# VH-VL binders against Indole-3-glycerol phosphate synthase (trpC): the designs that were tried, part 32

Target 1, 261 residues: Indole-3-glycerol phosphate synthase (trpC), of Aeropyrum pernix (q9y8t7)
Amino acid sequence: MRDSFLQKAIASAKDRTSLLEEIAGNCSPKPGRPSLSSSIREWVYRVGGAVIAEYKRCSPSAGAISTLDPVSYVQATRDASAAYSVLTEPNWFCGSIELIPYFARYKPVLAKDFIVSETQIRIAACMGASAALLIMEALTPRELQELAAAASRYGVEVLVETPDASHAVEASRLAPGSIIGVNSRDLKTLRVDYEAMLREVSKAREQLPGEVILVAESGIDSPDKALKAFKAGAQAILVGTAFMKNPQLREKILAELLQIP
Below, E stands for the ipSAE of ESMFold2; O stands for the ipSAE of OpenDDE; V2 stands for 0.75 times the mean of E and O plus 0.25 times the DockQ between their complexes.

## First folded at step 13 (VH-VL; framework fv_zagotenemab)

Design v5 (from t5 with heavy chain D57E, light chain N58D; at its last look DockQ between E and O 0.58; V2 from the best seeds 0.00; counts 0 for: pae E 4.6 > 2)
Fold by ESMFold2, look of step 13:
Structure v5 (fold): chain C 261 residues (1-261), chain A 121 residues (1-121), chain B 112 residues (1-112)
Amino acid sequence: as target 1 above (261 residues)
Amino acid sequence: EVQLVQSGAEVKKPGESLKISCKGSGYSFTSYWIEWVRQMPGKGLEWMGEIYPGDSETYYEKNFKGQVTISADKSISTAYLQWSSLKASDTAMYYCARLEDWSYPYYFDYWGQGTLVTVSS
Amino acid sequence: EIVLTQSPGTLSLSPGERATLSCRSSQSLVHSNQNTYLHWYQQKPGQAPRLLIYKVSDRFSGIPDRFSGSGSGTDFTLTISRLEPEDFAVYYCMQSTHEPYTFGGGTKVEIK
């Protein structure tokens, strides 16, 4: 009778996709899209870690988030960013697929939405996205496998968001070659828990093949936290809009990366 | 940061109408269910129903269905509980609360201060 | 509808004593996802309830460790290891495993 937030988000995504399938033509992914994984690996090699800068206008927990227009945001943040994570979900995150081109000109773009259909992946790539988010909690194992296969057909990389190391290992098995994100919660508070995330990143690094890119998501709001996430085994971190707007915090992250042993 | 602020106490006579409010701030009001809970004098807590302000999806506990109306005006981040014709048995404290249900638990994490409704001749 | 029966109705104790509050459900509260959505709230006079324990045994943020929860299936317990003056209140269990959500009748913990 009552749907959870995630169930509502999935239903909304299905409705949006159904409309797109009725009216969208057979658009083709934009040529020349850069590789998200290659950019992450290059930054890891050069400076010891990669920053994925998130562009998010709203969220359920925060409401409206003060931010810049896309062009100004990119100008302020591109020198510190390996990639952009762009929210395209319109109802709760105030996003749009039309945002993608503003970022994709400069860096690889991860399209961040509740992805339930290959049409969403194709359309994101038509707009210039290099990768698409798959949320493990939102998909059955079969759906995850099918969407990852579809992404491969469109030349789109996948970041699979997982809650812990056990699911990260399973996601790597179900969707080989995917980038794996860890976004952990404290079982006591149900909040995103940075300390739990660190533990699960470390566990996941131990169990995953070395070539699998591991991303630490959410809860990273200081340079010290960023450094600890890299030391725990993440090759990339996802950092929010408010953090990236602050030039002192951006400069501090770069300085901390240079200190990674 | 997160706050639910309810309208003030009401003193009414049987047969009168009433609409009480619950204003949410410090979060995306349209992204969380708002729950209504009744507490009759000296009694326990009773779940009355809920609304998702984002699309106005509404559910009622069976004994309250048809007895009250739950609504929301998302443009001002406000949920409402209303009666078309109050009875003396409606005398109670009424709370609104926010449901935490991102992908897991169904508990009420923030509560309004309550609105005391007194119905007597 | 799930009925939650709390016992005792009133518990008269002195500060420093251990309090044990019971909540019994008319049906199993184990959800198909294997979680048990049984929660405990505290309500002081003139105040809204506040969450203490969720999912049987997990303390909510900022709740002192003297509060603990236990139980499974249909039988649940809230324990206050050493009562403090601020702990004298009414305690409600609440279940959200099944629609409609229901509360227990409450246990009043009062000074002896």
Scores: ipSAE 0.284, ipTM 0.698, lowest interface PAE 4.6, mean pLDDT 87
Fold by OpenDDE, look of step 13:
Structure v5 (fold): chain C 261 residues (1-261), chain A 121 residues (1-121), chain B 112 residues (1-112)
Amino acid sequence: as target 1 above (261 residues)
Amino acid sequence: EVQLVQSGAEVKKPGESLKISCKGSGYSFTSYWIEWVRQMPGKGLEWMGEIYPGDSETYYEKNFKGQVTISADKSISTAYLQWSSLKASDTAMYYCARLEDWSYPYYFDYWGQGTLVTVSS
Amino acid sequence: EIVLTQSPGTLSLSPGERATLSCRSSQSLVHSNQNTYLHWYQQKPGQAPRLLIYKVSDRFSGIPDRFSGSGSGTDFTLTISRLEPEDFAVYYCMQSTHEPYTFGGGTKVEIK
């Protein structure tokens, strides 16, 4: 029987991990990495919401997104972003683990990959990542727990990506202290179903403890959509494709946030 | 925008070979399975097989295995369905479709416009 | 393989009426992951099928609210609350829970 995309992606990640085992064994997580959660909270306090700017050059859904280089991207986004999300998966997202150190110079970095092993988390930490993505759909509950625990040992925060409010609640239970992301995928476009996301974010916010940071992922391509996500209960929004195409969008979002009484 | 564009209608005689195409655009062609579906005149839809262009992994429905060949050229984002020797019974509309299967088997979300193949003596 | 049986074969209705289409599977379509991968497609004459409903009840992007899906296990229903002229077409259910993928025989919704 055929493998799903996720299965293929996981297999690829495992292969890559195996190749990097020696590196992982010899590296040490960098101390003093800034906290993603702290940054988000600061922005929420200051302006009512945080933006995680994602650097993503490719995606399965979109193919090639942008050839915008990291330097230009940072220049355009750093003043209005709480953190960077960096795709490190190389096959479908044109990412690289080597991108993390650069972005980490400026903001807390969320390392995004199909993380299925402690080795991946360790490497990310060694590269300077503040947080690592765990995709709930890619992991068993036990694996999620184990990886979250591993992350904690390395001083890496965890963002658990979930498809809906129910899973968000479960994720918060399995990985206490984690940042919860809601990514409602529109299977037609393979983009985030924005409206569905909003609904699930709202539902999640109603059920999650107040201290849990809720992130709307993604599908935000306008200031209006950003504001609605915050109103729905998200403390942070993760914006990828839209920023890659128009990095200045962040400033517009910030401007709108500042107008909120 | 995701699109699948298929090659034009074909009129062939029994015994002839044929290769029809399905070109994908607006997405990462190598990241999604391409499905082939047959629809005989006035009949329903039949799944024939699929290919993952990224690594050319291919599967066939049992009735179509050995009857057709599914292939892909990822360099031009194109999938193919071919016959070595057509039969009159191969007369049908052939659709390609994209399979959305992020984590589990999902569904055919985008379809080509279809290629009509007519085989007659 | 899973056999999907659609009924009725033909449904003759007038615009504005409610259409109820049935799809029954030869065995449960509940996947081991607890999802049910039963989908509905619409095909108009001379056109390719288009996705209406996926996973029993989720409307695909751009699909009007008058289309809804329901069911569980082996019994599924597509409902068109109020038929519009453009809704007269053939509707197919499809399952992807089990290999190989299979389609129902289709229900033709025609104008009375």
Scores: ipSAE 0.359, ipTM 0.772, lowest interface PAE 1.6, mean pLDDT 92
ESMFold2 (binder alone), look of step 13: mean pLDDT 93; pTM 0.939

Design v6 (from t5 with light chain N33Y Q34G; at its last look DockQ between E and O 0.42; V2 from the best seeds 0.00; counts 0 for: pae E 3.7 > 2)
Fold by OpenDDE, look of step 13:
Structure v6 (fold): chain C 261 residues (1-261), chain A 121 residues (1-121), chain B 112 residues (1-112)
Amino acid sequence: as target 1 above (261 residues)
Amino acid sequence: EVQLVQSGAEVKKPGESLKISCKGSGYSFTSYWIEWVRQMPGKGLEWMGEIYPGDSDTYYEKNFKGQVTISADKSISTAYLQWSSLKASDTAMYYCARLEDWSYPYYFDYWGQGTLVTVSS
Amino acid sequence: EIVLTQSPGTLSLSPGERATLSCRSSQSLVHSYGNTYLHWYQQKPGQAPRLLIYKVSNRFSGIPDRFSGSGSGTDFTLTISRLEPEDFAVYYCMQSTHEPYTFGGGTKVEIK
């Protein structure tokens, strides 16, 4: 049987991880990392929603997205962002774990990779990550539980990426205390199916406990879409490509949020 | 915009070789499987095989294994389907399609316009 | 391989009518991770197939809401709530849960 993209990505991640085992063994998670969930909640309280700004230079769907450097990106986004999402996968996303420390200077960092091992989480924590991405579709329920538990041991929060409301609910059960992300992919455009995402976010919000932070992942390319996501029940939105192409979009989103009575 | 553009219609005789192409654009060509699908005249769709341009990993449906060769040139974002010796029974429309397989086997989301291959004496 | 059986082979209806197309698989299409990779395609004469529904019930981008998919396990249905003139075409189900990928034989929706 042929390998899926995810399988290939996972294999690659495993290979990379194996190369870093020694580093992982000799490092210790940095204490005092800011909390992603706390930051999100603060922003929700203050302005009604949080934005997670994602630094992503490449993607499988788009190829090269932007050559915008991290410094310029931070300068444009830090004042209006609750956190940074940093792609660390190097092959398809042109990411690097080396980016985490930099972004972590400014905001809580969500480390995004195809995480399938505790070692990856440990490394992320050592680099200063506040949270790590777990892709539900990449993991068995048991693996999800184990990795979530591992993250907890390192003081790393978990954002579980899910495809729909049903999975969101399940993820919440499997990984209590985790941040839940909904990423509904539109395979025609290889972008997030925004409308589908909204529906699933809404459904998820109806079913999830109120304390669970719900994140609408990607698909946001306008202030209007951002607001709709928040209205649908998301406490935070994760914006990648749009910010990479137009970092100032964050300020516009914030401006709109501030107008909400 | 994601597009798959296939080479033009072919008229061939039995025994001749043929190589048709499928060029992808608007996405990372090396990150998605390209699928080949045959549709004989008035018939349904048949999966033939696939290739991952990123590493040229290739798989064939059992009935097409050894009958055709699937390849890719990632430098020009092009996948190929070729025959060393055509048969009349190879007369069909051939489609390439992109497989969306982010997590697990997904679906064919984008299709080429098809290449009609006619093999007759 | 998985055999997908579509029924009926031909469905003759008038515009405005409801179309119900069936796709049955020889075995469960539920993947080990719980997803069901059954999809529906539409093919009009002289055109390439286009994706309508993916993973049983998800409308692909740009697909009108009159198209809906349902089902589980081995029984799946594509429903067109109100046929439009442009909906007369051949519809194929396809599974990608198991290799090799397989298509159903198709259902031709033709105008009565």
Scores: ipSAE 0.047, ipTM 0.638, lowest interface PAE 3.2, mean pLDDT 91
Fold by ESMFold2, look of step 13:
Structure v6 (fold): chain C 261 residues (1-261), chain A 121 residues (1-121), chain B 112 residues (1-112)
Amino acid sequence: as target 1 above (261 residues)
Amino acid sequence: EVQLVQSGAEVKKPGESLKISCKGSGYSFTSYWIEWVRQMPGKGLEWMGEIYPGDSDTYYEKNFKGQVTISADKSISTAYLQWSSLKASDTAMYYCARLEDWSYPYYFDYWGQGTLVTVSS
Amino acid sequence: EIVLTQSPGTLSLSPGERATLSCRSSQSLVHSYGNTYLHWYQQKPGQAPRLLIYKVSNRFSGIPDRFSGSGSGTDFTLTISRLEPEDFAVYYCMQSTHEPYTFGGGTKVEIK
């Protein structure tokens, strides 16, 4: 019987968690970690939108993306970023939990991985992460609730990644107080569909309370696409491969955000 | 950008061994399943089996199990289809393809150009 | 295993005509969340198959809008609204809802 990519990623995450428990012992979350949600809200207040800059060295679809080191990436991006999203998954994304400190001293960090245990959340917080990614399609409703509760106990915010508005509303109900992400990739078809993502962001904004932070994820590779995502109701955008590959696009997107009403 | 490049055509006699290759580029080779598909002359497409190069996890369609070997060398981004003893009935075009997969198997999005294997005296 | 039956076996038409190709499955291809993993491939002589339509009705990148797919459950259709000279080929449906993956027998669209 074959395992899907997501099943393989989940199995890998479980194995990694066992090793993390052995190595990290009983570390405690670092105190004084900055708030991801507060940073997003401050940028929305100041300029009408927030950018989460993602550090991603590899991906399945692209292979090796960039050789840019974390220090250089931070220097290029921190002035216009509300937060960082840092891939910690080592096998497919070339990430590491040890990357977090390079970013966390400057901005709130979202630890981005296939999170299946509270140990992953605790150890990300030990390294300085302010928030952790939960992928709704990777978890049962009960698992989502349990991991969100665990994150709260460790003082870690949650971003729940969802494929559409109905899942976004359900995620907000299952994990109250979480940040809600809508991606441009249909997890069931794997097709990048920026226009569908915009429609689902708009639908989610109409159905979610205004205080719920809504993040538009992936497929944003131009200033026009970024502005349309904000107009559709996203308070933040998450930009990864475009920033890692196209330095001029990075500057153009960030500059346009500083000029929105 | 994504490419699957297969080894060249083969003319063989019954009883000979053969190993044909499929080299992937433009993506993370170890992150996607590689599928093998047979097409006998004038016939349709038949799924033979698959491999995940990242961990060498391998599955065969029931009628090909034990008839061929599927393998990969991830250090050179190459998958292989191999016979220990060819039969005349193995004469066919053989394709490799990449499976687009996340939580469910979807479709084969990129195909190699095919390797024609002819087995005759 | 799932049998995909394509009809007709051969469709003889002229450029500019509408082509309608059928694919029927021995079992429902509906999977979780209502998704149906039924796909269409085109194969020209001497070439590898290429993906046209995935998940019943979604055109793959670079496929012209004269190609469309429809259907549900067990009955599916590929439509070519106005045949171009390059469209004369064999068309296969393929399902990935159930293991093992299976292809239909093909429909040859040939010039009249």
Scores: ipSAE 0.393, ipTM 0.751, lowest interface PAE 3.7, mean pLDDT 88
ESMFold2 (binder alone), look of step 13: mean pLDDT 92; pTM 0.931

## First folded at step 14 (VH-VL; framework fv_zagotenemab)

Design w1 (at its last look DockQ between E and O 0.76; V2 from the best seeds 0.00; counts 0 for: pae E 5.7 > 2)
Fold by ESMFold2, look of step 15:
Structure w1 (fold): chain C 261 residues (1-261), chain A 122 residues (1-122), chain B 112 residues (1-112)
Amino acid sequence: as target 1 above (261 residues)
Amino acid sequence: EVQLVQSGAEVKKPGESLKISCKGSGYSFTSYWIEWVRQMPGKGLEWMGEIYPGDSDTYYEKNFKGQVTISADKSISTAYLQWSSLKASDTAMYYCARLEDFWTYPYYFDYWGQGTLVTVSS
Amino acid sequence: EIVLTQSPGTLSLSPGERATLSCRSSQSLVHSNQNTYLHWYQQKPGQAPRLLIYKVSNRFSGIPDRFSGSGSGTDFTLTISRLEPEDFAVYYCMQSTHEPYTFGGGTKVEIK
């Protein structure tokens, strides 16, 4: 029986954890890292929504996306971004844990990887990450709960990526205080589906307390799509490939959100 | 744009060796399984086996195991199908295809190579 | 191993007619996750196969809506509502619910 991509990615993450322990040693997370949730709430208060700008140079489906260096990307995006999502997975996404400091000096950083170990969370925090991604589809309920507890001990916030409203509510119970992301798929194709994501964000907003930060993930490549996600109840959007190709999309989204007369 | 480009047609004699190629572009070659499919003249499609170029995991359909070798060179984004000793019954069209199985379960073969015609005759 | 039996072997039809192609599986193709991984491919003379329909009823990108798929469990159908000249080809069903992956024997749609 062959392994799926997710199974391959999880196995790679476990192997990489052993190497990370060797090169990073017993580093301790720095206190006083900026809060991802606080930054999101500030942007929501000020302009009605927050943008998390993702730095992603490669993906399995697209291959190489951009050669834009971190410094240039930050210069183009930082003034209106609430936070950065930084890919640290090296084999399929061309990321590195060493990218985190380039972003963390300017904004809260979400370390984005296939996180399966407490060690990954600790080392991301040593590099300056404010939050870590947990993928609900990659973890058992017990694993999710244990990793969220570990993140709390290191002063690291958690964004739990979920496929639908039912799982979003469950994630909020299993990992109280977490930021909740919705990244939905077409039930027939299992591909990421913006329209499904939008529907499930709306459902999740109705079932979750207003204090829970809801993030709309993936498929947002235009100002219209961003505005619809905010109106459906998301406090933040995560924009990746579109920003790597057109960093100025950020300003266009902001202009749509403000709708200044 | 995803493309799979195969090596050109081959005319061989029984007992000769052969290695045909399938080069992928427009995506991360090491992130997807490559499938090999045989079509004998005037016949249907037969799955032969597959490889994950990222780690060289390889699986064969039971009747092809030991009859062919599937391999890949990830540094040049190329998969291979090879025979140590061809037989006349190996005369067929050979396709490579990409498996769309991005997350948890195999879906379908979404992109196909143009095919390599192998003719084995005395 | 799953055997897919396609019928008829050959359909001789005129442009504008409706084509109905059957694919029957030796076992249920419903996966434990409740999805059915039954797909349809078209192969024109001298060309590689190309995907038409995936997971029973979903048209692949760029496939005209005159192509539709239906069925469940073990019994599946590809329908071409009004044949165009470019639709005369061989059609294969394929399953990926169970390993090893298997193809049907094909149905040739030819001009009458």
Scores: ipSAE 0.230, ipTM 0.703, lowest interface PAE 5.7, mean pLDDT 87
Fold by OpenDDE, fold request of step 15:
Structure w1 (fold): chain C 261 residues (1-261), chain A 122 residues (1-122), chain B 112 residues (1-112)
Amino acid sequence: as target 1 above (261 residues)
Amino acid sequence: EVQLVQSGAEVKKPGESLKISCKGSGYSFTSYWIEWVRQMPGKGLEWMGEIYPGDSDTYYEKNFKGQVTISADKSISTAYLQWSSLKASDTAMYYCARLEDFWTYPYYFDYWGQGTLVTVSS
Amino acid sequence: EIVLTQSPGTLSLSPGERATLSCRSSQSLVHSNQNTYLHWYQQKPGQAPRLLIYKVSNRFSGIPDRFSGSGSGTDFTLTISRLEPEDFAVYYCMQSTHEPYTFGGGTKVEIK
């Protein structure tokens, strides 16, 4: 059968390793990067939830999302975000590993890519990333474990993206101490499904230890949806497209959070 | 909106070469397989092959392998189907289509070009 | 390759009537991931095919609710609850569970 997008993306990621090495060389991550988990916990404590603002200029489905530059993006709502999620995948997301340093000046950075090698994690860390994305569907359990361990060695936190509560629980087992993200898709259409995400987040929260940070990643494009995600049990929400199109949405979400008694 | 626009109708003679095109817009051209489908006059649909413009990965149905060449130019979001030497039996409508891909598995042909009629006759 | 057999070859009906189209596969279309990748396309005269139903029973965007799909394993059905004049066309089933992708022979729905 033909390779799926995920397979293509993984292959591409492998091919890009040499380029990353060219960019960053044999760098060693420096200590002192802010903690994503700590930031999330702080925001949860302060306002009841954390927002991870994703900088994503393109996507495979939509093509170009926004031409908003990083400076403008950060200026718009840096005070309302706990962290930045930065797409580093260049082919479909118009991302770059070289974006990380800028965002890292302001908030903990989650490096988002199709991470399949230790090299990617190392280089992301060198660029200033606080955390790295591991996509459960892209990795074998063993690979997930190995990459999580590698991340730990570099002082990089891991956000494991999972499709449902069951996988979330498994991810927490395979990668102890990791942040768990739920990005749900409709089982029929395979499209991002916000309602499914809510259900799975709720289920996951019931099953996961309380100390595990749960992130809602699917289809949040309004303050109401954000609040529902938090109510469902997510400590943080990751919002991409909606923030790219309307950066002020972050402030609106914060405003709503502050109104919650 | 997603759109595939194909090149115009062709009238050729046997032995001539031909290259028809399919231009995609409204989506990430490099993220989806482009499919070619043949429909001979009064007949059904036949899958010919496909290309992933992102890396030019190409597959052919066994009956079309070696008979046609599928290629793409991602810089202009265009896929191509070409013959080195046309036969009368190549007379048909040729469609390009996008293969919807939801992350883990290629799915279905969700959008189609308008078709290119190729007529090969002496 | 998977052979999809559509029946009947031609279906003559009047507007307002119910149309039932069959697509039978030579092998199960249930993928190892438990999905069934059987789809339906409509082709009107002089036009390109248009996706109607994907994965057995899901209507594609913009498709009227009079179109519905059902089935499992090897037997699938496209139903048009009440034919509209614009529904007279050829309908193809297609599978993408197995390599290579294959189409049925089509069912022509024509006006009686």
Scores: ipSAE 0.665, ipTM 0.858, lowest interface PAE 1.0, mean pLDDT 94
ESMFold2, look of step 14: ipSAE 0.148; ipTM 0.678
ESMFold2 (binder alone), look of step 14: mean pLDDT 92; pTM 0.929
OpenDDE, look of step 14: ipSAE 0.459; ipTM 0.790
ESMFold2, fold request of step 15: ipSAE 0.020, 0.026, 0.045; ipTM 0.612, 0.613, 0.628
ESMFold2 (binder alone), fold request of step 15: mean pLDDT 92, 92, 92; pTM 0.933, 0.935, 0.931
OpenDDE, fold request of step 15: ipSAE 0.662, 0.651; ipTM 0.859, 0.854
ESMFold2 (binder alone), look of step 15: mean pLDDT 92; pTM 0.930
OpenDDE, look of step 15: ipSAE 0.537; ipTM 0.817

